VH-VL binders against Large ribosomal subunit protein uL10m (mRpL10). Designs and how they scored, part 3

Target 1, 224 residues: Large ribosomal subunit protein uL10m (mRpL10), of Drosophila melanogaster (Fruit fly) (q9vpl3)
Amino acid sequence: RGKINIQRPKAPHYERARVVAVTQPKYPELPKAKSCFKTRAERTQQQQENPYNEIIAREVRNWLDHSRLVAFFHLSSITADDIFRVRVQLHKQNLHLKSYGSKIIEQAVKNTRYEAIVPLFHSNHCIVFSPDPEKTAALLRIVRRVPQMVLLGGIVEETMLSRNQLVAYAQMPGLHAVQAQLVQTLSQAPGHLIQQLQAHQNSFVQVLDVHAKNQMNEETPKST
Below, E stands for the ipSAE of ESMFold2; O stands for the ipSAE of OpenDDE; V2 stands for 0.75 times the mean of E and O plus 0.25 times the DockQ between their complexes.

## First folded at step 8 (VH-VL; framework fv_imvotamab_arm2)

Design i5 (at its last look DockQ between E and O 0.12; V2 from the best seeds 0.00; counts 0 for: pae E 14.8 > 2, placed apart)
Fold by OpenDDE, look of step 8:
Structure i5 (fold): chain C 224 residues (1-224), chain A 120 residues (1-120), chain B 112 residues (1-112)
Amino acid sequence: as target 1 above (224 residues)
Amino acid sequence: EVQLVQSGAEVKKPGESLKISCKGSGYDFTSYWIGWVRQMPGKGLEWMGIIYPGDSDTRYSPSFQGQVTISADKSITTAYLQWSSLKASDTAMYYCARRDWEYGSSFDYWGQGTLVTVSS
Amino acid sequence: DIVMTQTPLSSPVTLGQPASISCRSSQSLVHSDGNTYLSWLQQRPGQPPRLLIYKISYRFSGVPDRFSGSGAGTDFTLKISRVEAEDVGVYYCMQATQFPLTFGGGTKVEIK
């Protein structure tokens, strides 16, 4: 007696399949309680231009305009308590964690240089703002401990960076350090150039001196 | 630490003008709304209006529209509430408070309050 | 304007006993974004108001766990599981779903 494959039941004979299809009780689709299945996205779509949203949008714009570091994160199944903990840690570093709806973000960045960030806000997201780009490393260190926060990208010094670029930026020496290094390198360049330019001259003079010394030695009569 | 410090108690006569202040510190003053709340003696809280110091966007309660003026000076991180002509009915405690979106658009930090007494 | 109605006006409570305060709104406080912007504030005698609960049930920083908020739509409740002496004061509900912001009339919690 062949083991009835319950995982992949053989398709019934065509005639039986037709009878089964016709005899399947059409259960009235239970009125999908419209309220239970509205995705956060659908709830957000019904946001009538509420004067309140404009207020929030202005706030978002202000944060964007005054922040030298902006980081965008996806939130995956994070609890309110977890967010609070992270917020406290970030705040200690003068990092500001904010969460806004996609519609608010869209309204906030409409017709601005930040419009390109809108596609990043399709799900649960949060934004971290800082006036100090040097805090990027601190931000990443904190967020690494929070697996529910996934870095999507950011804006540093008015430049949009990918996740990888932001990570790379965090690993770089501070701007001042880099600038100092650059200045040092630039300050050494003329010195090295001068040395190289003078090297040939100095070599030539040395060769001449050696030659002169050799000539002087040849002119010294061997006092027999 | 976030702090809101308000100006001292005021005693005025009807018809006089008044401007009270609320100074914020310990946070980016330009990034948060500041609200004003009235509390008459022995009564509840009444929202008067809010201002965004970053751009001075101001919103008033209909009950207070035209009755008071809310302003801010972001250079000194100070918000103001002013009357052109005080009435006896303006006698109350006035609070400034910071609004935070993350905390349900509620007021998370409050000033100590300014008592305004208007008497003939 | 959304009218916020609190009950009771006064709540005398024995130390260590629970307290419950009700707040009703004249209309739904559910915002278009799906959040309900109802907050609870505590005002101790001679002090400014203090935020206790936001978005119905979230405790603000530093608020003891004996405070809890619940409710939905138009009906909200603040509960104090065990009233302490420091809990004496007036409690206000506040809605921030719609402008103008409005407060409940307040509930005075007193020790018997």
Scores: ipSAE 0.311, ipTM 0.695, lowest interface PAE 1.7, mean pLDDT 86
Fold by ESMFold2, look of step 8:
Structure i5 (fold): chain C 224 residues (1-224), chain A 120 residues (1-120), chain B 112 residues (1-112)
Amino acid sequence: as target 1 above (224 residues)
Amino acid sequence: EVQLVQSGAEVKKPGESLKISCKGSGYDFTSYWIGWVRQMPGKGLEWMGIIYPGDSDTRYSPSFQGQVTISADKSITTAYLQWSSLKASDTAMYYCARRDWEYGSSFDYWGQGTLVTVSS
Amino acid sequence: DIVMTQTPLSSPVTLGQPASISCRSSQSLVHSDGNTYLSWLQQRPGQPPRLLIYKISYRFSGVPDRFSGSGAGTDFTLKISRVEAEDVGVYYCMQATQFPLTFGGGTKVEIK
């Protein structure tokens, strides 16, 4: 129908992700990761410093492990109603909109092939996860109507793609075999991909910083 | 729709064991922490602990460490709260709740509660 | 452990009048990521708790506009602008900034 209830709050920061991956060496000491050699004082200090971040980082790892499509966006100022409408549209396509702090992303991807994504999270951002890489075209069609969401790049079938590469992927004939073949070819030049992602991030952040300073003097995450 | 359905009320004697359940549906069970909360008769809420069913990582409140066991079976999307030896002081309402990663780590969906009565 | 202190313990209110509930934490609830993980729950008589407000001021899905949250650091407030019969129950604040997760003692809202 036409009217949307304004009760929905602005998009909150996302919590809890789990990356279910077997990335450990053949002789893992995972049960001893907390180090039984530390004193009680050191353990207490360490636990007070990061235990909540560890829970959220596990959530992020789980999303990364179960998603064949991950897209990174810069998120500029947007009303709670607008972001809610976008989230609903995305959810109908099995596309899940999330946001996490940079420190949490760093912890989630440490010792994985995805450490290169951390620089993308220096500014306001959001991430879209999906188990279905065929939904890339639907994702891009939906967000084209949302100028507040700017595509930075993504991961498709465990391969890092720049913004241009992800757009090209979405525009292929739609045959699964062709899309898989393109992803394999792009992975042969990972250094170029990382450079493109960082360049888009830096340029967009600079423009948005000027825009935000001119429009907003206080966050307005609270709702009435 | 996200739903948490708990097992029915229990009447037990001190010293007996008990395992109550919380079945999650309508969401990816392995991707969310499930917490257990106690409410003694006429009292407030107490956090007992929390489990991540995806890998069974379990965290307990210091007040409940060693008093209960929290577990999950992801194949049937069910979390459990278990006592090896009940005490009369365990008489309470017990809730399971899903911990939201989106809504500020709040418990966004709650089970209907399981009343546990332990008496002579 | 972060101690959460709620006041008042009981808030009898005339139907249609406002209610205000305070929650104070023994430590700052500002997380290192810049967010403040303070939530408000409602427990109607004979029902399980339900989420009303998260991150100080965000209303959960389906929560009426008459509920609002505010505050910062260690001092937080839940307001009901016009109390209705269905708002009777006990309200709890909860912090999720660090383990163990802790609740306030509860505030009973009732109609005079």
Scores: ipSAE 0.000, ipTM 0.454, lowest interface PAE 14.8, mean pLDDT 76
ESMFold2 (binder alone), look of step 8: mean pLDDT 93; pTM 0.949

## First folded at step 9 (VH-VL)

Design a2 (framework fv_anetumab; at its last look DockQ between E and O 0.01; V2 from the best seeds 0.00; counts 0 for: pae E 16.7 > 2, placed apart)
Fold by OpenDDE, look of step 9:
Structure a2 (fold): chain C 224 residues (1-224), chain A 120 residues (1-120), chain B 111 residues (1-111)
Amino acid sequence: as target 1 above (224 residues)
Amino acid sequence: QVELVQSGAEVKKPGESLKISCKGSGYSFTYYWIGWVRQAPGKGLEWMGIIYPGDSDTRYSPSFQGQVTISADKSISTAYLQWSSLKASDTAMYYCARRDWEYGSSFDYWGQGTLVTVSS
Amino acid sequence: DIALTQPASVSGSPGQSITISCTGTSSDVGGYNYVSWYQQHPGKAPKLMIYEVSNRPSGVSNRFSGSKSGNTASLTISGLQAEDEADYYCSSYTSSSTLWVFGGGTKLTVL
């Protein structure tokens, strides 16, 4: 009696396979949850015909110009409800989550210092804006809980940062803390210099003292 | 503080021309769209159109296209709504409002309104 | 014509929660996320209460909240107070030649 390999069941007989294939319930394709995010094609088509494109492009430019923190994200299979939840969380931190079509972004940044961001918008994306660069850590904390949001990079204080650089920035102590550390380091520098100068002087005096003692010992006549 | 101040109430006859104003203060007038909204007595809000003062880009609601003219003078931070020939049906409260890109392109600041009465 | 439909009137008692709905008739009701709510007291200009479906401007009470499901946006007012008696309008962007549209308005009465 051949050991039934439960891990690799033998392919059913051709006739059985045919019956199973025919009797497989054709589940109606679940209505593709119209992702609140219109397909790229729908967005592109709507963007071409929408008189709003110029208005929205100007809005995007205003966001870029007035934000001190901008973060770019790729969206992977995220639901409208999930986006809503994230948006609410971000809003509590004065972080603004926006989504625009690629054509709108292109129009917005054309002939501007932001033109380099255009390649980031070839897929489903969202942008988070903030007037406060100190919110970078809060942003990353919130997004870490949302696997559908993938950080691509950002702009902080008019400087374009890679994903890794943005993460590093979020981990840095605030500017004031860094400044305080710098001042502390600078204030310690003179003390160390003085210590080093004093150490050299002390060593020199010690050597001179030894030399003087040796000379005195040589000059003392052995009174036989 | 951001403020929009509109011109005073107007009483006109059918066929007369009219130009009302909306002056913005407390912000950079050139960087924000200004919209006009009509509200007939006892009725709801109706979007009429918007203008970007920086370049005078103007967009109208289809219902108001050709019926009114929206303009702006950025040098004095003022937007205008004008009629060449008023009708009795133009009797309404007219509001100007700032469209704020920080608040999802919503109208965050409103003028006090200008009442226009057209009666024979 | 792209229209936003609101109930003509809603009523509630002090301390209760009420919800006002705003339903778009066309798939063309543009950026699903650009729904705003305005409060208007008699003889006063409208005031922005909610933007982008669920966000509150600075100075707006946390008793006001917004949500959206499908083509219907909702404004919820919790802990109803006498001062909440007003007309409420939803608004949205449209993908058509009409850039912006208001709902018909809802009169809220506090009993």
Scores: ipSAE 0.532, ipTM 0.788, lowest interface PAE 1.0, mean pLDDT 85
Fold by ESMFold2, look of step 9:
Structure a2 (fold): chain C 224 residues (1-224), chain A 120 residues (1-120), chain B 111 residues (1-111)
Amino acid sequence: as target 1 above (224 residues)
Amino acid sequence: QVELVQSGAEVKKPGESLKISCKGSGYSFTYYWIGWVRQAPGKGLEWMGIIYPGDSDTRYSPSFQGQVTISADKSISTAYLQWSSLKASDTAMYYCARRDWEYGSSFDYWGQGTLVTVSS
Amino acid sequence: DIALTQPASVSGSPGQSITISCTGTSSDVGGYNYVSWYQQHPGKAPKLMIYEVSNRPSGVSNRFSGSKSGNTASLTISGLQAEDEADYYCSSYTSSSTLWVFGGGTKLTVL
């Protein structure tokens, strides 16, 4: 379960971030800085057995509810040192790099409009949170030097944006202009991510409708 | 070394305003919620509210909603508790405390307390 | 808000074990493993003694232990010493709008 008295947390130090990631107590730190990012399998197994999964999910909800910028990335193979350097650079811009298991994300977004993001976490991933949507450009500038982090999309001011929409948003000036541009982007943007989600939704509805009509003629009455 | 240092004791009259402070050091101030806890003379601890300095997300106990204002200035790692108009019933010791959300949602570090005396 | 019930006082002799109870509801003590215990000596700030029901922070004597059964948490102090004389508060996370609740406190007297 770990110690209540965390090593004095400082933003650039992995040991503080390691403790924030809610891991079990470990042996003394190796000479190489310990990364708080684990493989997907390790994160999933640990979180399934951790009696504090609701705590972690609640923190994810807190980050989602209080971050005006959220960006989702696929994470390719990357060294612990390299991801630490990226995390430090992001933190200096008030951008917070996190990684959570898919079951934790599913639990965190349950009964919210963001349930559609769960499939993004079936592969290795990371998430960047920030209270400041003006930092989208800084985020993309930092990450473009990190080919292992592939932008999938994001959430800005409670609106889901595709990769292309988020890149376009990053080019916008000031907050009041951003609000107007965001509304226009939402109304005119081709729904690439929405289209993908709608295709999955339509396929699911179509499968249910076929099963309902088949079973209506057999044993169980159903509605579609 | 994590430390929370609060402003000094205050003696005030009813109707006066007051803002007391809590400065955090030895940790990343914006990563942790800071809570405020009241202890009236001879009484127990009462949770008043909490702030996340990273985005100023502020939440109040229903008993204190509208009675006080909690704020933070992350540039100087300082949280604040303030009253627009003090009452004699506001006489109490006020603590700030850091919430350790990772290991138990407990208050792991406490300030030394600020005694506020409001004499009628 | 005070929603957790503690006895007003408890006493024991040096060397004895004593237990302080903290009773809540299924919305706090019973629903979460987020019970904490704080020790407060006169004129001093509270000190965290137990977190997550039963865990001790670094620097807290192993004479202090915590447990929970149903809606009631317990702090046990074994090998009672004069320095243990203090006020003890339990607290818990709650699903209510208050987010956090304290017990009314228990004064421990070492006879």
Scores: ipSAE 0.000, ipTM 0.412, lowest interface PAE 16.7, mean pLDDT 74
ESMFold2 (binder alone), look of step 9: mean pLDDT 93; pTM 0.953

Design i6 (from i4 with heavy chain D100N; framework fv_imvotamab_arm2; at its last look DockQ between E and O 0.05; V2 from the best seeds 0.00; counts 0 for: pae E 16.1 > 2, placed apart)
Fold by OpenDDE, look of step 9:
Structure i6 (fold): chain C 224 residues (1-224), chain A 120 residues (1-120), chain B 112 residues (1-112)
Amino acid sequence: as target 1 above (224 residues)
Amino acid sequence: EVQLVQSGAEVKKPGESLKISCKGSGYSFTYYWIGWVRQMPGKGLEWMGIIYPGDSDTRYSPSFQGQVTISADKSITTAYLQWSSLKASDTAMYYCARRNWEYGSSFDYWGQGTLVTVSS
Amino acid sequence: DIVMTQTPLSSPVTLGQPASISCRSSQSLVHSDGNTYLSWLQQRPGQPPRLLIYKISNRFSGVPDRFSGSGAGTDFTLKISRVEAEDVGVYYCMQGTHWPLTFGGGTKVEIK
């Protein structure tokens, strides 16, 4: 009586296996959430056919105009699920992840102060918008966990920054922190000056006291 | 239109469990925090906790930590507040509300409230 | 926890007259990002709270111009320029700068 190997159950008889396979509820493939990130080809095709390209271009311009933080990313092979996950994380921080076709971007920024960003959009890309430039650190923290997103550069407070400059910006203490530090430093300066002035006065007084004591000792006649 | 619809009034006894719901509609449910606020009869508003339905990140007020459980089902755009064992002191109106960063991280939309009465 | 203190507890007002509600926080509500996450809520009798003002002075959509918010740091004020019958209710200040979120005790506006 062959020991039933519970770790490797014998495959059911072929007929049973067939019935089980057929009776397995074919769960409708959840409509693959059409990755809002259409392939470049799909985007290009949609751009050609989309009568609303102007509207989309305007949308892009609006985002650019109303954002104090804009970050540009190259997207390597990233899954729709991963993008969604990142989007959720970013959205939690009021960071808006968007992707547009290169043609739309070109149309949107043509003859604007943003025209210089066009070369960044030759490959798969995404843009993160935020009304808050202080979210740069949060953005970078989130994106660090996503190797498929490569920071190319960005715009902070209407200034175009390189990747390195953005990283540096994110590492800077907030304005308030810097101000606080400055105030602290400034508040310590007078104290130090006072201490130094007092130290000098005290030392002078001590020297004078010693001198006075020595003079008094010299004037005491040895009474024999 | 953005709406939060809460489950109906509940009358329970001490020691019973309860789960009330807040269904969101008219917006992307996964992108906004949902908070729960308690209002005892004739009293002010008390913040209980908040959940992000997108990833179920949940945070509690220290006063309510361990006292209630907040959860969400994004598939049906519903947030939940539950008690394992109700107390008479849990008698209150409970509101769910959407937190919106665009409006200073304030609660811009509120449910109609769920009255929970716990009486022996 | 940040304590939000509202005054007065009750504000009986004559129709058409102005009302003023004060909210004081135990600590500064200025966030590190430079924003002050102070909000005002209105709760009419038998209704859920409604957002009136966010970030000290910004009116939420649909809020009448007679409502205004002001203040800085730890002291905040909600003003109603001309109280109407529909303004009867309890008003709450709320801070979202510090964890956990906290509400004021509420101010009841009534019509004399």
Scores: ipSAE 0.006, ipTM 0.505, lowest interface PAE 9.5, mean pLDDT 84
Fold by ESMFold2, look of step 9:
Parts: sequence; structure tokens; C-alpha cells
Structure i6 (fold): chain C 224 residues (1-224), chain A 120 residues (1-120), chain B 112 residues (1-112)
Amino acid sequence: as target 1 above (224 residues)
Amino acid sequence: EVQLVQSGAEVKKPGESLKISCKGSGYSFTYYWIGWVRQMPGKGLEWMGIIYPGDSDTRYSPSFQGQVTISADKSITTAYLQWSSLKASDTAMYYCARRNWEYGSSFDYWGQGTLVTVSS
Amino acid sequence: DIVMTQTPLSSPVTLGQPASISCRSSQSLVHSDGNTYLSWLQQRPGQPPRLLIYKISNRFSGVPDRFSGSGAGTDFTLKISRVEAEDVGVYYCMQGTHWPLTFGGGTKVEIK
């Protein structure tokens, strides 16, 4: 079982990024994750402007309400270029990288079922939102190459999941995909039905085996 | 009901600037990407670029990079397409459309279109 | 960029008869997540495009049963089982798997 060697060149991605920079360079924007490095004065001014904080807090609430996948990460020191590259990679998969101040998060989730996430934002952090929980595997694949982003857990279909539970979710087939395959199997001839049920069972067992191996290799301690 | 309402038809001369609009209603405007699509007279559809109104993140197709500017004002749920200097070859119908990843990353709702005519 | 090639360019059909439109991509449209992001749009004369089919074969809300999509990989088909007068227009395939998004050149359906 070796690492997957991707032989397809990635040169067009690099060349495409260079062309965009030279033909119509966007000013390098600080990634949203670095917004948590705002100065003390900037944070205080933001709190003194309560109506502006309410607008931003509503934005956070909208993201939480309209995302079926939310993932929380601890963010170590990372350059603006590196986080921008990660944001671009995530965006290609309909994954939206954001970071907000702890007080804004606390205001956004106050008196909601999301209050449990507030402690996650006491340290440097970032959040990934997506409307599609099927993108959990793609998210984990991308962030494995970003050691500065450490997965803490997430929310899938309004259910809070730990790191290990989120990894397990990513290894299983989508519920609707498994249900659709079962329905198709039941609609086919009897001989085909038996063979397809056995194939689905074997596929499901293989997914669980991969999850068990990943759990052995990627277990992380949880804070107290 | 989800709706995208575009600004009215424009008749312009080469070299003039123009900014056309697309107002979204009936949904959370800041959660979805808005794309712009060009249709030249008698031709097919061409994707120009997209914007995420929540943070104004914009991406352009390579063939339109540097030719137009896409922007949004989330406070009035409106996206914009603008030219600093129009050319006669910019004569076309321009559509805005909402990109929805729930429906296979397709454009699920379209504006009515804005006809832009650029002639001397 | 992914080239989407539609055939035929024009499809005159008799009212009540079937129509079939093909779309071929220059590269597989199977995404790394296992889905195939191939859509079909309808543009009636003087109207904006509207979504008919997404992810190969799923009908969008309000799309009649006479429209069906099929295909895999690089070859896709839109079928209209019984063409009605309201089906006159141009049909486009679109791929959302690869950046940038690209459309087919269109197929004009008209009544003989």
C-alpha cells in the first residue's frame, strides 16, 4: 500500500496563477484566517461599533445555517501566500475558508445550538463551510497537505462531530448514494440482486477497514 | 421565490464606461456564487467569471481576464459587471446566474438578461 | 479548457416525435468526488437559459418527464420523448467538473 503517485502534471495550475498575477494582479489579500491577528486597537474599535459587529455576526450565522458541512481547524502561523493557495484549492471543491474574531463568533451563536463551538475560537483558527457534505473527503485530502491547519472537528447535517467522527464520515459512502445503489439492486433480476448486495456489503466493509487503519494512524489527543 | 433581476438594455459608443447590475432576492445572497455569461448575437454561451458576494472573492475565465470587472454589494444583494472602455465587440446579451452546488455546480436561476449594444 | 461538442447543430423535428441531442467532452467529466457535473440548459426564443438536467440525469424542478438525460465519462445525451411546440429553442450542455466552466455550442430544436 504505497502513497498515490500523481503522474499528471500540475504545471497549468502554477502557470495559470502566474498569468493572473501579471495580467491583472489582484493585490495580495490577507487570507481570512489571518484576520484573527488584528491589533488590540482594531479589536476594541470593532467591539465599540456594535452595529457593524451585528452585521458580521449575522454573516457568520448565515454561513452556519446554510452549510451542511462545517469544519473547524486550529491554525498555526502561515504565510498569506500559503493560505491564499489553500483557499483557492478549497474553492475549487465548493469549500469556503473563513476566519472570524472570537467575540464575533460568540455573538453570532449566542442563544443557539451552536454555542458549543465557542471554546474552539479562543486560539488561532479557521473554519471551512460547504453546502455539500459529500465534500468532506475532498476537504480532508486538501488539508492533509497543510500542516498549519489542524482539524478539531465539525458539523455535518446539524450534527456535531469530533475529528475522528468526521474522518469516519468522510470514509463512508454518502447515505443517499448507498440507498440509491440498494434501490437499483432491488429493481434488478434476482441473480443480479444477490451479486450486487454482496458487492455493496464488501464495499462497505472495505470502507470501514480503511477508516480503522486511518484511525490507527491519525488519532489526535483532545484538549480537556 | 428565488429571482435575479438585471438592469435594462444599454446603447453605448466605443470608449464609454458601463456598469450593469443583477439583483438577487428570495435567498441568502452571500451564500451563493453569482456568475456572468455572455451571449454574442447568434452565438452560444460563454462563461465570463463568478463572484462570492460574502467576501467579494472573484474569479475570471482566462478569455475575459482584464476585460471586465465583476463586483458585488451584499448590503443591497446586487452583483455588477462593468467595463472601463467598451468596444464594438462587446455587443451582446449578458446574463447573471446563481451557481448552486446542490444541483451539480450548475446555474439553477438566471437573470432575464441585459442587452448591451456598442456602435459608433 | 474542456471543449464540449454538441451534435446535431440543428434538429428539425415533427411535432410529437422524439428528439435526441448529443454532447461530447474533450476529457472525462467524472469529478474526483465520483460525481459527473454535466448539465443541460434550454433557451427558448427570446428568453434566458433555464436549467433542465443536472448531474447527467436529474430533472430540475418543473421540468417535464419527457426530458431525460443519460451518458457517462465523455458522451452524454438529452432526449425529448415527444416534442411539443414549447420545446422549440436552443439546448446547451455545460460541464462544471473542470475549471473553467464551459458550454457546448448549442443544438437548435425546431418544428418542421
Scores: ipSAE 0.000, ipTM 0.408, lowest interface PAE 16.1, mean pLDDT 74
ESMFold2 (binder alone), look of step 9: mean pLDDT 93; pTM 0.949

